# VHH binders against c4kar8: the designs that were tried, part 342

Target 1, 263 residues: c4kar8
Amino acid sequence: MAELSTPSPASPAPLDGGRGDELEKFTLRGARQILQLLQDLITHRGLITAHTGGGHSFMTAVLKVDEERGRVVLDPSPDPQANRRALAAPRLTCVTQLDGIRIQFPLVGLGEGQDKGRPALFAPLPAEMLRLQRREFYRLQVPLAHELSCLLKAEDLARKPVEVSARVIDIGAGGVAVVVPTGAAEFVIGGTLPACRLALPDGEPIELDLEVRNLNRQTQRNGTEQLRVGLRFAALPRAADTRIQRYIFKTERALNAKARGGL
Below, E stands for the ipSAE of ESMFold2; O stands for the ipSAE of OpenDDE; V2 stands for 0.75 times the mean of E and O plus 0.25 times the DockQ between their complexes.

## First folded at step 19 (VHH)

Design nf11 (framework vhh_7n9e_1; at its last look DockQ between E and O 0.49; V2 from the best seeds 0.64)
Fold by ESMFold2, look of step 19:
Structure nf11 (fold): chain B 263 residues (1-263), chain A 124 residues (1-124)
Amino acid sequence: as target 1 above (263 residues)
Amino acid sequence: DVQLVESGGGLVQAGGSLRLSCAASGFTFSSYAMYWGRQAPGKGREWVSGITSSGGSTAYASSVKGRFTISRDNAKNTLYLQMNNLKPEDTALYYCAREWPSLDEYLAEYFQHWGQGTQVTVSS
C-alpha cells in the first residue's frame, strides 16, 4: 500500500513544472551570453510572444538592454488590459525565434515606467535563456500574401458542427498556428479536430487530423485581440509531409532572396 | 478571486473507481474550458483531461482514455472526473485548473494553479 497521505489542509499545493535533463543542454546561464543573445534579438527585430497566464499572451519586442541597471526594456501593448495582465503575472514567459532557433526566457519582477519619455515595461535580466536547437521547434512565419488557410471542423458554442476558415500564421514540420475570430468555435487543449483541410499553394488542400496544443487570447502589436490556436499534425501521410516541407523550404528561400535584394 | 477546491480522492485497490469533484468560485465557470492534471511523487505535472466551456467536447491523455470521463455541471459550478479501472500508476495528486499552459513538453511556461489538489492512491 502507498505510504503517501493527503497534504495538510493548510499547505499550499502549487504544481510548478520541473526542468528536465534534456533542457539543460539548451540552457544559457552566462551573463555575457544572455546579454549577447538579447542584443541579437534587438538587432534582428524579433517579434516576441509574451505569455502572461490565464490563456493570454501579447506580442512585444525587446527595445533595449540596460546593462548598467541590469534590466531589459520591453515594448508595452497599446491594450491596457494586456499590460495589466503582464504586470500582475508572477512570471512572463517569452518565446521567439532567431535564425531558425526557438528562443525562450522567463522575466520576473516586471514593472512599468518610461524610457526616453515613452511608456515601457522593465524587468531584471533573465537568469537563463533557452536556445532550443531542435527541428521540431522551427516555425516559418507565413507571409500574408500567401493567404494560407486551414478549414477547421469544430463545434460552436451551441454544440453545433461548424467549419471555420482560419488564417495560418506559422507552419512547421509538426503543425501550424492559426487565428480564428473569438466565439466562432470552441476549442480545448488536447482536443482532436478530424478531417481539417490545409490549403497550400501547390495543388489540392491536404486533409489531416489536428490536435489542439495551445490556446491563447493573443494581443497583437496594434492592440487587436485574436484567438491563436496551436495545432499539431496527427499521423501525417508521407506525401503530405513532403508537400509541407517543400512549401517551407521554397518560402524560406524566397524570403532570403528578397532580404538580399535578389530574386 | 479564483478558487478551486478538489475532493473525492482516497485509497482504493487496483481495478476500483473514484469520482473527483472540483468546486469553482470567483469567476464565471461556464465561460472557461476546464482541465484535470496530476502529479505523481518525484515526477513532473501531467495533463489528464480537458472539457470545453459548454461541455460539448472532451479530451484525454492516452494513458487514461477509455477509463476516465470528464464532465461538468455549469449550474453547480462543478467539474468532475470519473475514474474507472484504476491502476497503481494512476497514484498522484489530482488537481483541476482553469488554464493549461501548453502540451509542449519542452516549453518552460508559467503554470498557474489555484487548488490544493486531492490525493488518489491506488494499491496493487
Scores: ipSAE 0.611, ipTM 0.860, lowest interface PAE 1.4, mean pLDDT 84
Fold by OpenDDE, look of step 19:
Structure nf11 (fold): chain B 263 residues (1-263), chain A 124 residues (1-124)
Amino acid sequence: as target 1 above (263 residues)
Amino acid sequence: DVQLVESGGGLVQAGGSLRLSCAASGFTFSSYAMYWGRQAPGKGREWVSGITSSGGSTAYASSVKGRFTISRDNAKNTLYLQMNNLKPEDTALYYCAREWPSLDEYLAEYFQHWGQGTQVTVSS
């Protein structure tokens, strides 16, 4: 009776070597490290953008880590459609930040249920978490009290030039993320938006070219759908870079001071 | 159900040209930006080009800029990619996509609504 050795499920082929190698040093695979990082997200009430695919995402949070069951509990979207998309997705890509460090992790096997009588999403603990400890990946979440805006020069559905004032939600050395009303303008991944204007609190708007890096229809916690546009600075003058860096630094200091009870 | 069917691939010599087509069905084609991607043997999927829903704006990867032209016919629910001055490094399976959420490498793995692809082989 030859014991048919059930072929071990082929480990998913490592994402090809070159750029992947650079990310490996930032990838956490230790169970304890993963648990700690998830707990830190809970403690800090970190908002997570959950990408469900198809250019759709919703805001969520880790509510609980169930170590006994080996699962993470997430806050469901207020949009039932977003939850359906999430449950149908083979993989949920979660993106967040903690202390300015971008964190990314996949969740697979998403299910729905109840936690303490409240609707919740459940997934097995991630096998890996990416913690990008690089300055280039740092994004400051713009405080709501700050009215950072970016005037986007784009085209509408009729191919007419339009100017859209977009709220800046995060900013880094390499670009900004903005939110725009759905239908305000047409965007395409890889597209360039010329002669846009980034308004900072410290002076005149900065004129710059922006490259569209990502597009996500995002459902907010309040149920409102917005288009989130990730924009890269295509060409940033040195003076502008200095101003942006100064703003980021000043804001971070203020936020940290506040967090320490100093304000 | 969303369907994307690519065609127009084939074997071509370096310096040659091909025109790819993507027939779209199962959704309002004119309401979506559309994209071309490709996957070379042993490599990941690569963004090639994008076009807005209206066709008013286009974008290209640096590797294909000046050689490739993306266009669309919304009346025919068809996306096109004119490829000129083809190079051996352009050899890949070319895909049509309705969604391309990010050019960021970290988000590249959850693409949905890809066609079967059309093979482009450029010989030296």
Scores: ipSAE 0.769, ipTM 0.937, lowest interface PAE 0.5, mean pLDDT 87
ESMFold2 (binder alone), look of step 19: mean pLDDT 80; pTM 0.807

Design nf12 (framework vhh_7n9e_1; at its last look DockQ between E and O 0.45; V2 from the best seeds 0.67)
Fold by OpenDDE, look of step 19:
Structure nf12 (fold): chain B 263 residues (1-263), chain A 124 residues (1-124)
Amino acid sequence: as target 1 above (263 residues)
Amino acid sequence: DVQLVESGGGLVQAGGSLRLSCAASGFTFSSYAMYWGRQAPGKGREWVSGITPSGGSTAYASSVKGRFTISRDNAKNTLYLQMNNLKPEDTALYYCAREWPSFDEYLEEYMQHWGQGTQVTVSS
């Protein structure tokens, strides 16, 4: 009875030296692949966060791919200022998710015009698109019906302690993205927010420390400006991690079932 | 146009101190978080410190925590970095920034509002 030595799971190679090489594995440069991915974004009506620089972004979508002219058509912001920033930017960084996979692509040479009599933004097709399939990069878009919130302990402009209830827009194993009203509190990238409370549907809020990783002033489709804050879980207890993972898994399953016509 | 002008760099011996300044113009300084970054020769840009618009909260890289102090004077539109107990590994071009890219490793850096930097050299 030969004891089949279960091969010890190979320790993940330290991410140090191969960051560039790893990124290349996830980079699409083929014209057909790029076109297909853009078409998939259209089909799924994927919302795209377009970063214009200066900490500013707006919500957009790919409306059309014009293969003949080699351009992509984007939905303009309802905010004229956001559109001006976009047009003035040397590069637009577009970030979205499809099937839980983060997609990132640059657009250069943005212009404005009309598509079928409607205002639109135009850009040449991206030369490359990043499609991150790593589990660690997965972010679940939180359904509006779930109303996930995070109570942030921060300071206001007067340096007074404030508690801000922030809507969670996406969640992953490593953190959350939240939206807060502009001016509700002050944040700084690299800052720590201690003793915050993440509310999940399945029980009591989870107390946790959060690290600010990203700040973006975002104009929504309705024209409202909000601050999007990317937050990392600084010290997550194992029990909390398990709850978060369970929530993500359950929600993903439900969303997939719905997408398949099961609901 | 947004302008950031760093100053105060120089040559200092290990264990010494420097104070960097960044003069800001072309935007409402008091409305923005501000950051210090640095770039050592042959290395990428590194985040060093950040401060909220009001100056009420600060953040530091682990490598400089306890040694560096970020502050700001909104009336003067100036950002500061007090650097104490300097080490040779602190040798870098130091930048002032109004914006900082996400710490997401896969977000492309498109820094539009950085200064030209001030050189800090720490001699052993």
Scores: ipSAE 0.728, ipTM 0.903, lowest interface PAE 0.6, mean pLDDT 87
Fold by ESMFold2, look of step 19:
Structure nf12 (fold): chain B 263 residues (1-263), chain A 124 residues (1-124)
Amino acid sequence: as target 1 above (263 residues)
Amino acid sequence: DVQLVESGGGLVQAGGSLRLSCAASGFTFSSYAMYWGRQAPGKGREWVSGITPSGGSTAYASSVKGRFTISRDNAKNTLYLQMNNLKPEDTALYYCAREWPSFDEYLEEYMQHWGQGTQVTVSS
């Protein structure tokens, strides 16, 4: 039967430590808590990354909670392939951030249909949701106006060294996520990119080694695909760490002040 | 249909060597990064090594670095793992895969394409 095997759902093997005990204290299991958190995501119009497996995800949002049917309603992708992957996935892992807290929840039994005459995706309410309020999970969403970039030293399809200027879409204490042009370079999860340069608004770029932690073809809300590369900082000097933390702090303060002052 | 078939496993004494192969079909092999993983008895799956589509860059788990070498022959659609200086803790079912989930330990992802595996047993 080896020739006709089907893939099984896989939980990534941990590189360090078990995670079951650590997650329990962040886990919401009460129906009221889950409904309130989903409603908060709706109210804040939270963008959600829905992971379908196989290195694919798409951007979505919770449109509503249908309590009578016990369902959550998601915005479908304009890309039919993204929707087909979502419907075929045994588990849709939804990830977002609300008020600086990572929110994560699984959806099982996803189906498609109509909601008020519009296409929609439906799933039973999740039995649990994670509110991962740990400093290590915080990621600042980088404003486009900052044009934050990271120069990656990688290899192209012909194994030749290339330098790729990748836009930084989020940044945290331990790493960045970047968008890389299709075909510009090759990556492998677990690979290292030595002597990359992270450009912050003030001062010289930070030279650092990066490790590829995730590699995801992400379908955007407009239906286009981008290659998202999650990168961990290796051997981060204290001065570089301070500059990164200062950037995050100043930018978050400015964004929060604008949001309050603009209300 | 995507097929990945591992071979080359077996019983070997500690300190010995084995060379695993993974025959790939049903897709353009040279367009994909490839991975080896393993599952020891009673344990979860462990990422072992990865290689870029062209073969230009490789990565290894710290437990095998310096002992294992991943390689590929894109003309033969074959992935390899040369395992030297084998230890009893290397005993596991070894798989090749066309993808690997994020290393984010809290993020669960569905993995779609891996082989049935080949058993490696290292005697003391």
Scores: ipSAE 0.761, ipTM 0.925, lowest interface PAE 0.7, mean pLDDT 86
ESMFold2 (binder alone), look of step 19: mean pLDDT 82; pTM 0.818

Design nf13 (framework vhh_7n9e_1; at its last look DockQ between E and O 0.57; V2 from the best seeds 0.68)
Fold by ESMFold2, look of step 19:
Structure nf13 (fold): chain B 263 residues (1-263), chain A 124 residues (1-124)
Amino acid sequence: as target 1 above (263 residues)
Amino acid sequence: DVQLVESGGGLVQAGGSLRLSCAASGFTFSSYAMYWGRQAPGKGREWVSGITQSGGSTAYASSVKGRFTISRDNAKNTLYLQMNNLKPEDTALYYCAREWPSFDEYLAEYFQHWGQGTQVTVSS
């Protein structure tokens, strides 16, 4: 007969099943490796998305590693509700990118306290970290100065067509992530948004169909809440793909040049 | 307390139809996109269908598109799944949810649902 108990909602298994053992080769379990990777995140001032479940996340950072107590110290959100969700969650799933490599790790046993008189969040060191070194996970963080936007053709709460101009926050070979004001339109994971327009520099906007892959109410470092929508490119014409790849390549080159020539 | 109660499952012969219901309570039903998922014994969770808050847009897994229809009645706080032309591979425990984890296959998000589900068994 079918299983009589509810499935565990905290399972790390992928939605289509069968990927748990595939992740093992990307999993770091050594204490020294974990400490070094956490220190690298601190050194590079990496922004971390901490997922609390229920379609919520907040932006944070690792402030320090307390090796003597075996704990990590995280920056709390200015939004008290985001901190309450984090403290109530059975675990946080932290996601970030370092040198083009996706880093992911769970934190269990999160607590609040103070670090040098300032509020902070504390958790034991993770027992494992994923270092997903696959090119398909790369996402360019779009500089604000580029003003990349995507015009979404969606529906409002009255089922009427609306156009929402959404800021593109990251872009990769397979899609974009955008932010929109909450309530501006209705979205559903798995839904398709036809005939959207992606505006890149130096050219006419690209018309393309997008599929909603992620919906997350994300609390930013300044405490404001935005709806983050992860969108996959559907039926991408060859010319559009070339323009997207060129944008990514040029922007990476420009960012690398700043790193080489900066002080 | 958030509660979701699924009903309408049963045993049906291949090619048959069933209509599932999900009664929602403990939250403002009309403020949430809603989803159906399913799970066969010993297998992972499978997203089946989703519907926006107003019901204006729907989405389906490719394995069920054209055979299943999701709908909602916000006045009754009820979500529905009409399943036609059922196949043996549709055999599973079906459950509704008011959120769904990211389709990012490597993000191990906490998934929470509140119902026990309703069993659908399709014989050949």
Scores: ipSAE 0.645, ipTM 0.887, lowest interface PAE 1.2, mean pLDDT 84
Fold by OpenDDE, look of step 19:
Structure nf13 (fold): chain B 263 residues (1-263), chain A 124 residues (1-124)
Amino acid sequence: as target 1 above (263 residues)
Amino acid sequence: DVQLVESGGGLVQAGGSLRLSCAASGFTFSSYAMYWGRQAPGKGREWVSGITQSGGSTAYASSVKGRFTISRDNAKNTLYLQMNNLKPEDTALYYCAREWPSFDEYLAEYFQHWGQGTQVTVSS
């Protein structure tokens, strides 16, 4: 009776030591804390970007926490291909925001099934959740009603200069995330987009240089695939920074007031 | 399955040159931006360079800018890195990648498509 030594789960690659220490301060590992945070995500109907690897992601949400079975229930993508990728992925990286605080957590062991007769994805409860309570990581989700846009100067697949009007989905002190149609332009992580224009509601567009920091092909809940581009402000004049900060604060206040039933 | 196979590494003297190649298969090569990264002994993986799908735009780490040139041949499904004026600090295992973690330090774990790498050693 040869005891099949169950291969010890590969220890997660040590987070790079120095950066790891800072992250530990923001990492929740307590079961109660994790459950509470997941419940908070449910309560607030927090949209989650689930990264499946290969530069692909889809929008999901936590639908339920099953404490008895030790699992989380997620909303599947309307894109069957995205779901296949998710199920094939050894790990999902889930990213969301609650009250302006970035939350990140891994899910391993994803499966599909039904919850109350509806298709659902299931995963064991995360062993840890990262809650980044740093100002530098704060990203304001831009209300759809504000219609923030960023004119990107890029090149198309034919290497011709193009201007792409991209919707801003989130904004922070350090940059913006935008969505563009797939194929509208070429981007490369680490690349610079010069002389772009960020349109804020309070005045003339801000001219600025942007650095591409991340690229994700994202399937939205409506089934539309878009390219999400994370952009860093490479050179931001002080006056522009002030305007951006003002916008963020004003918007946050308005959102909070609304959430409190004041509007 | 996505496959990336790096080659062209070796031992070179400081000031020398190498050309790395990465053969890609298992996906539509021309549909993806491609990247080079490296990992020095005892250090984490660092971004070196990136190139768009068409090759129209390139990016470089400050440490290699002016010395390294990334290029691609989409007809051959091959990515290249010309490395000139090599320095001892360039000693590393060089990786080809179809995707690169967000410079947001926290997403690095989700990227899975790396080659085995090719060793570059620069002697003083």
Scores: ipSAE 0.785, ipTM 0.921, lowest interface PAE 0.5, mean pLDDT 86
ESMFold2 (binder alone), look of step 19: mean pLDDT 81; pTM 0.812

Design nf14 (framework vhh_7n9e_1; at its last look DockQ between E and O 0.61; V2 from the best seeds 0.67)
Fold by OpenDDE, look of step 19:
Structure nf14 (fold): chain B 263 residues (1-263), chain A 124 residues (1-124)
Amino acid sequence: as target 1 above (263 residues)
Amino acid sequence: DVQLVESGGGLVQAGGSLRLSCAASGFTFSSYAMYWGRQAPGKGREWVSGITPSGGSTAYASSVKGRFTISRDNAKNTLYLQMNNLKPEDTALYYCAREWPSFDEYLAEYMQHWGQGTQVTVSS
């Protein structure tokens, strides 16, 4: 009776983030820690951006942790195509925030099924989770009531200069994420958008240069496809930085007060 | 299936030039931004250049800016990289890609579509 040595699951390739050594201190590998963090995500109903590759992502959430089966249950996308991409992807990169701390974790072996009669995605528990406790990585989710916008100077498909008013969805010390209609303009990772204008509630727009850092096509719940553009502040004047920081701080305080039942 | 096939690499002396090509198939080439990356021996993958779908905008790593030129022919489904004034430090396996991971230092790679690469060796 030859004991079929179950092939040891190939250790997921280390998160080859550029500064591997610096990330280790922020990486959780303990089963209990991972479970706790996932439970915290459930408790806070944290929205997760799941990256499927090819510049595509969808919004999801952790619905349940099944410790007995060693799996996580995710909310599927309302877009069947996004779910297909997710299932076809060798790896799903999940990004979220909890209490202002960026959290990232990979999921592999994604499958579909039902949880309590509802469609769900399933994956084995992540082997590691990255919890970045650095202020520089903090991104404030802009409240919908705050109509932050960024006027992007870009080119359209015909290479004509266009100005695109993009909604700011998150903001940090290092940049913004915006959403634009698909086809409104062309972007390339590493590209620079000069003389853009960031509109803050407290005064005149801030003129600044932006660098495209990431591109993600997202399907909204309503079925509309949007392009999420991650933008870095290429050169931020000190005065502008101060204004941005003030806005973030003020907004965070307000959100926290509201969460505590004070507003 | 998405296919990317790089060519044009070789051995060149410092100060020389090469032109790389990437033949794309299996997708609507003109709808995607395209990128060049490279991997030097013992190093990770490095972003080199990017170009918008229309070719109207380009981006370059600081290390290659002014020396390299990315271009594309959408009618031929081909991406190009003109490399001038090559340096020994440019020695690497060069890849074309339809997507690129975020420059976010903490995002894991989720790229799925890389070519096999073409070797560029620059001798002193």
Scores: ipSAE 0.658, ipTM 0.883, lowest interface PAE 0.7, mean pLDDT 86
Fold by ESMFold2, look of step 19:
Order: sequence, then C-alpha cells, then structure tokens
Structure nf14 (fold): chain B 263 residues (1-263), chain A 124 residues (1-124)
Amino acid sequence: as target 1 above (263 residues)
Amino acid sequence: DVQLVESGGGLVQAGGSLRLSCAASGFTFSSYAMYWGRQAPGKGREWVSGITPSGGSTAYASSVKGRFTISRDNAKNTLYLQMNNLKPEDTALYYCAREWPSFDEYLAEYMQHWGQGTQVTVSS
C-alpha cells in the first residue's frame, strides 16, 4: 500500500569511523584560529572545491568573514544548477590548500542572499577546520605550464574502447587526480584502468595500472562542468615511484624559488 | 525526487542464491554509475560493487568477486545484484546507491542518494 509517512532518511555518513580518530590531531576548533585561517584564505585568494554530495562539486572562494553575524560569505557559481545543489545539500565539504597545506572544513546551513548588491552564498562559521600538515596527505598542484597528462584506457558511452588524454591536476606518492571532458569516457569507483600512461616532463611515459578512487562532476569557476577522477597507482614499480617523487621534489623546489624571486 | 527502492532480500541457506533489485526513479538512471553497499550489524558500511552508466564495466569488492554479479537494465531503470554461493558473512542490509564516497581521500563526502535497503540473512 501507499506510504503515508516521511520519505526514507537521507543520512550523510562517512564510511570509515577509524579515520576520524587519525584526523583529530589536525583539527582546529578554536574560534580565533578558525577566523584567522579563513582570513588567510581570503588574503591568498584561495580557490575552494565545495563538495555538495551526490558526486558533485563546484569551485568557489571565501569572499569575506562577517564576524558580527558569525558568517562566511562565498562566491556563488555562475551555473544556477550548482548553486541549487549547494543550497539543497545538508553540508558542504570545502577543500583547498594554503602554502602547500591541505585545508578542509564543513559548512552547514548554507543560504543565498546579496552582499553589497551582488549575489552571494552565506553560511555560519565552521565549528572546525582541518589543516592536513603531513607528507602522506601531500598532493602537488601541477603547474598548468607543465601540461602533465595521463593516457587512460577506458570505455566511451557506447561501451567501445577509447584512449583519453586526461590533464593531471595534482599528483602525490600514491596517485593522481585528472580532469576529462564530460562524455569522453565512463568510470566507476572501484574500477581499474590497465596499462595507462603517465607522461612526466622528463623521460619516457610511465606505464601504470590505475584504480578509480573518486569521481566528481565538478563545476569550474566559469560554470563549465568537467569530470574529476581520482586515481590510485596500482603495483607501482620502485623505479616509477622514484621518478614520480623526483618530479614532485623538483617541481616543488622550482615553485619555491619562483615565489622567493617573484616579488 | 530521487527514489531508490530495493527488493529481493530474505532468508537463505549457506550456498544458496538471491537476486536483489533496485528500482530507480526521479533521475536519468542511464547517466549515473550505480553501486551496491551493505552493512552488517555492528560493522561499518561496505562497498560491494559498482557498474558504469552504460553497464560496460563493473567492479567488485574482493570478498564477493566471483560470487556476485552486478547488472543494470537502463530501459527499466533497474539495478540488479545476483548473489551466488552465499556465506553467513554475507548477512547484511543491502542497499543501492547513485553515488559512492571517495575511497582514498580524507574527504568526508556525504552520501545522499541511497535506498532504505533489503535484508539478506544467510544461515549456516
């Protein structure tokens, strides 16, 4: 018979409670510390990935902190659909970095409004923020000029084999994140992509088996949507691992030198 | 409104088989990868299987590989899980989902689109 009661509960739930214990030492809960970190993000004009759930995210930024009202002000997406998803989400999980350190924080109670006559998104200040200051959490943000790519052997929407040259947006010891145009190929979390090729600037491409660890339909700051795919290296040979770590080290050193010489 | 409704669970003897169904509505089913998860009493939620939007590729947890088969019928907006050679450790509430949180990131993504589940109980 027809149900006359509330719909099925939609409870956001992390899958690994033990991981929360590991993260406690990186958690900031002091109001003063949180305000300062948010202000630092504003000052450095940090781009923020806001995860809305349902396999969607959008790019945003903190425009200001309204201390009097206890709110943060976020830049809305030019894509109204991304804004509607954000407003409907029970929480946003915001991810960014500051000085090479990964920052994460939740926002709950997001609302829309105007700030100085311009559209804006508002939320109460987060009760906690993570500063993931540890090497195994480190992901090098790949400079656009390097045009780092990974050739993926996947299937298109018609189930036919396709090779997709995906731009690498970040790289760490355990994997890469790439972006692909929407519709170029299909992926599923837990799937494997054998015999892919990671093209580093120096030397021959590295042949890798990759595992899909995350998928996001990500709305960029200009409102266009790309598919962001997080990929883990499977069975990485020592020589390939060394080349990847060398690339990360050399690129980090070059970026640090440029920052010191840039002013 | 996104709706996911599981069915086909029940009590079965070890070594037996069950076929679960998940009826989807309120979204373009063929545009989404789909997943089965399960939760046993006193345990965390476990990813079981996933399938691409077209159905061309599948993935399985090592604990069920070779015994479980995920499939979909995009014309009927229905996801399936064929479970063979069932073991007592397969006893759990099984649910389908339109999304799955990241495996490898310290990102507490919130899963919003899953069904209420169907109970599978495997006796010894």
Scores: ipSAE 0.736, ipTM 0.916, lowest interface PAE 0.8, mean pLDDT 86
ESMFold2 (binder alone), look of step 19: mean pLDDT 82; pTM 0.820

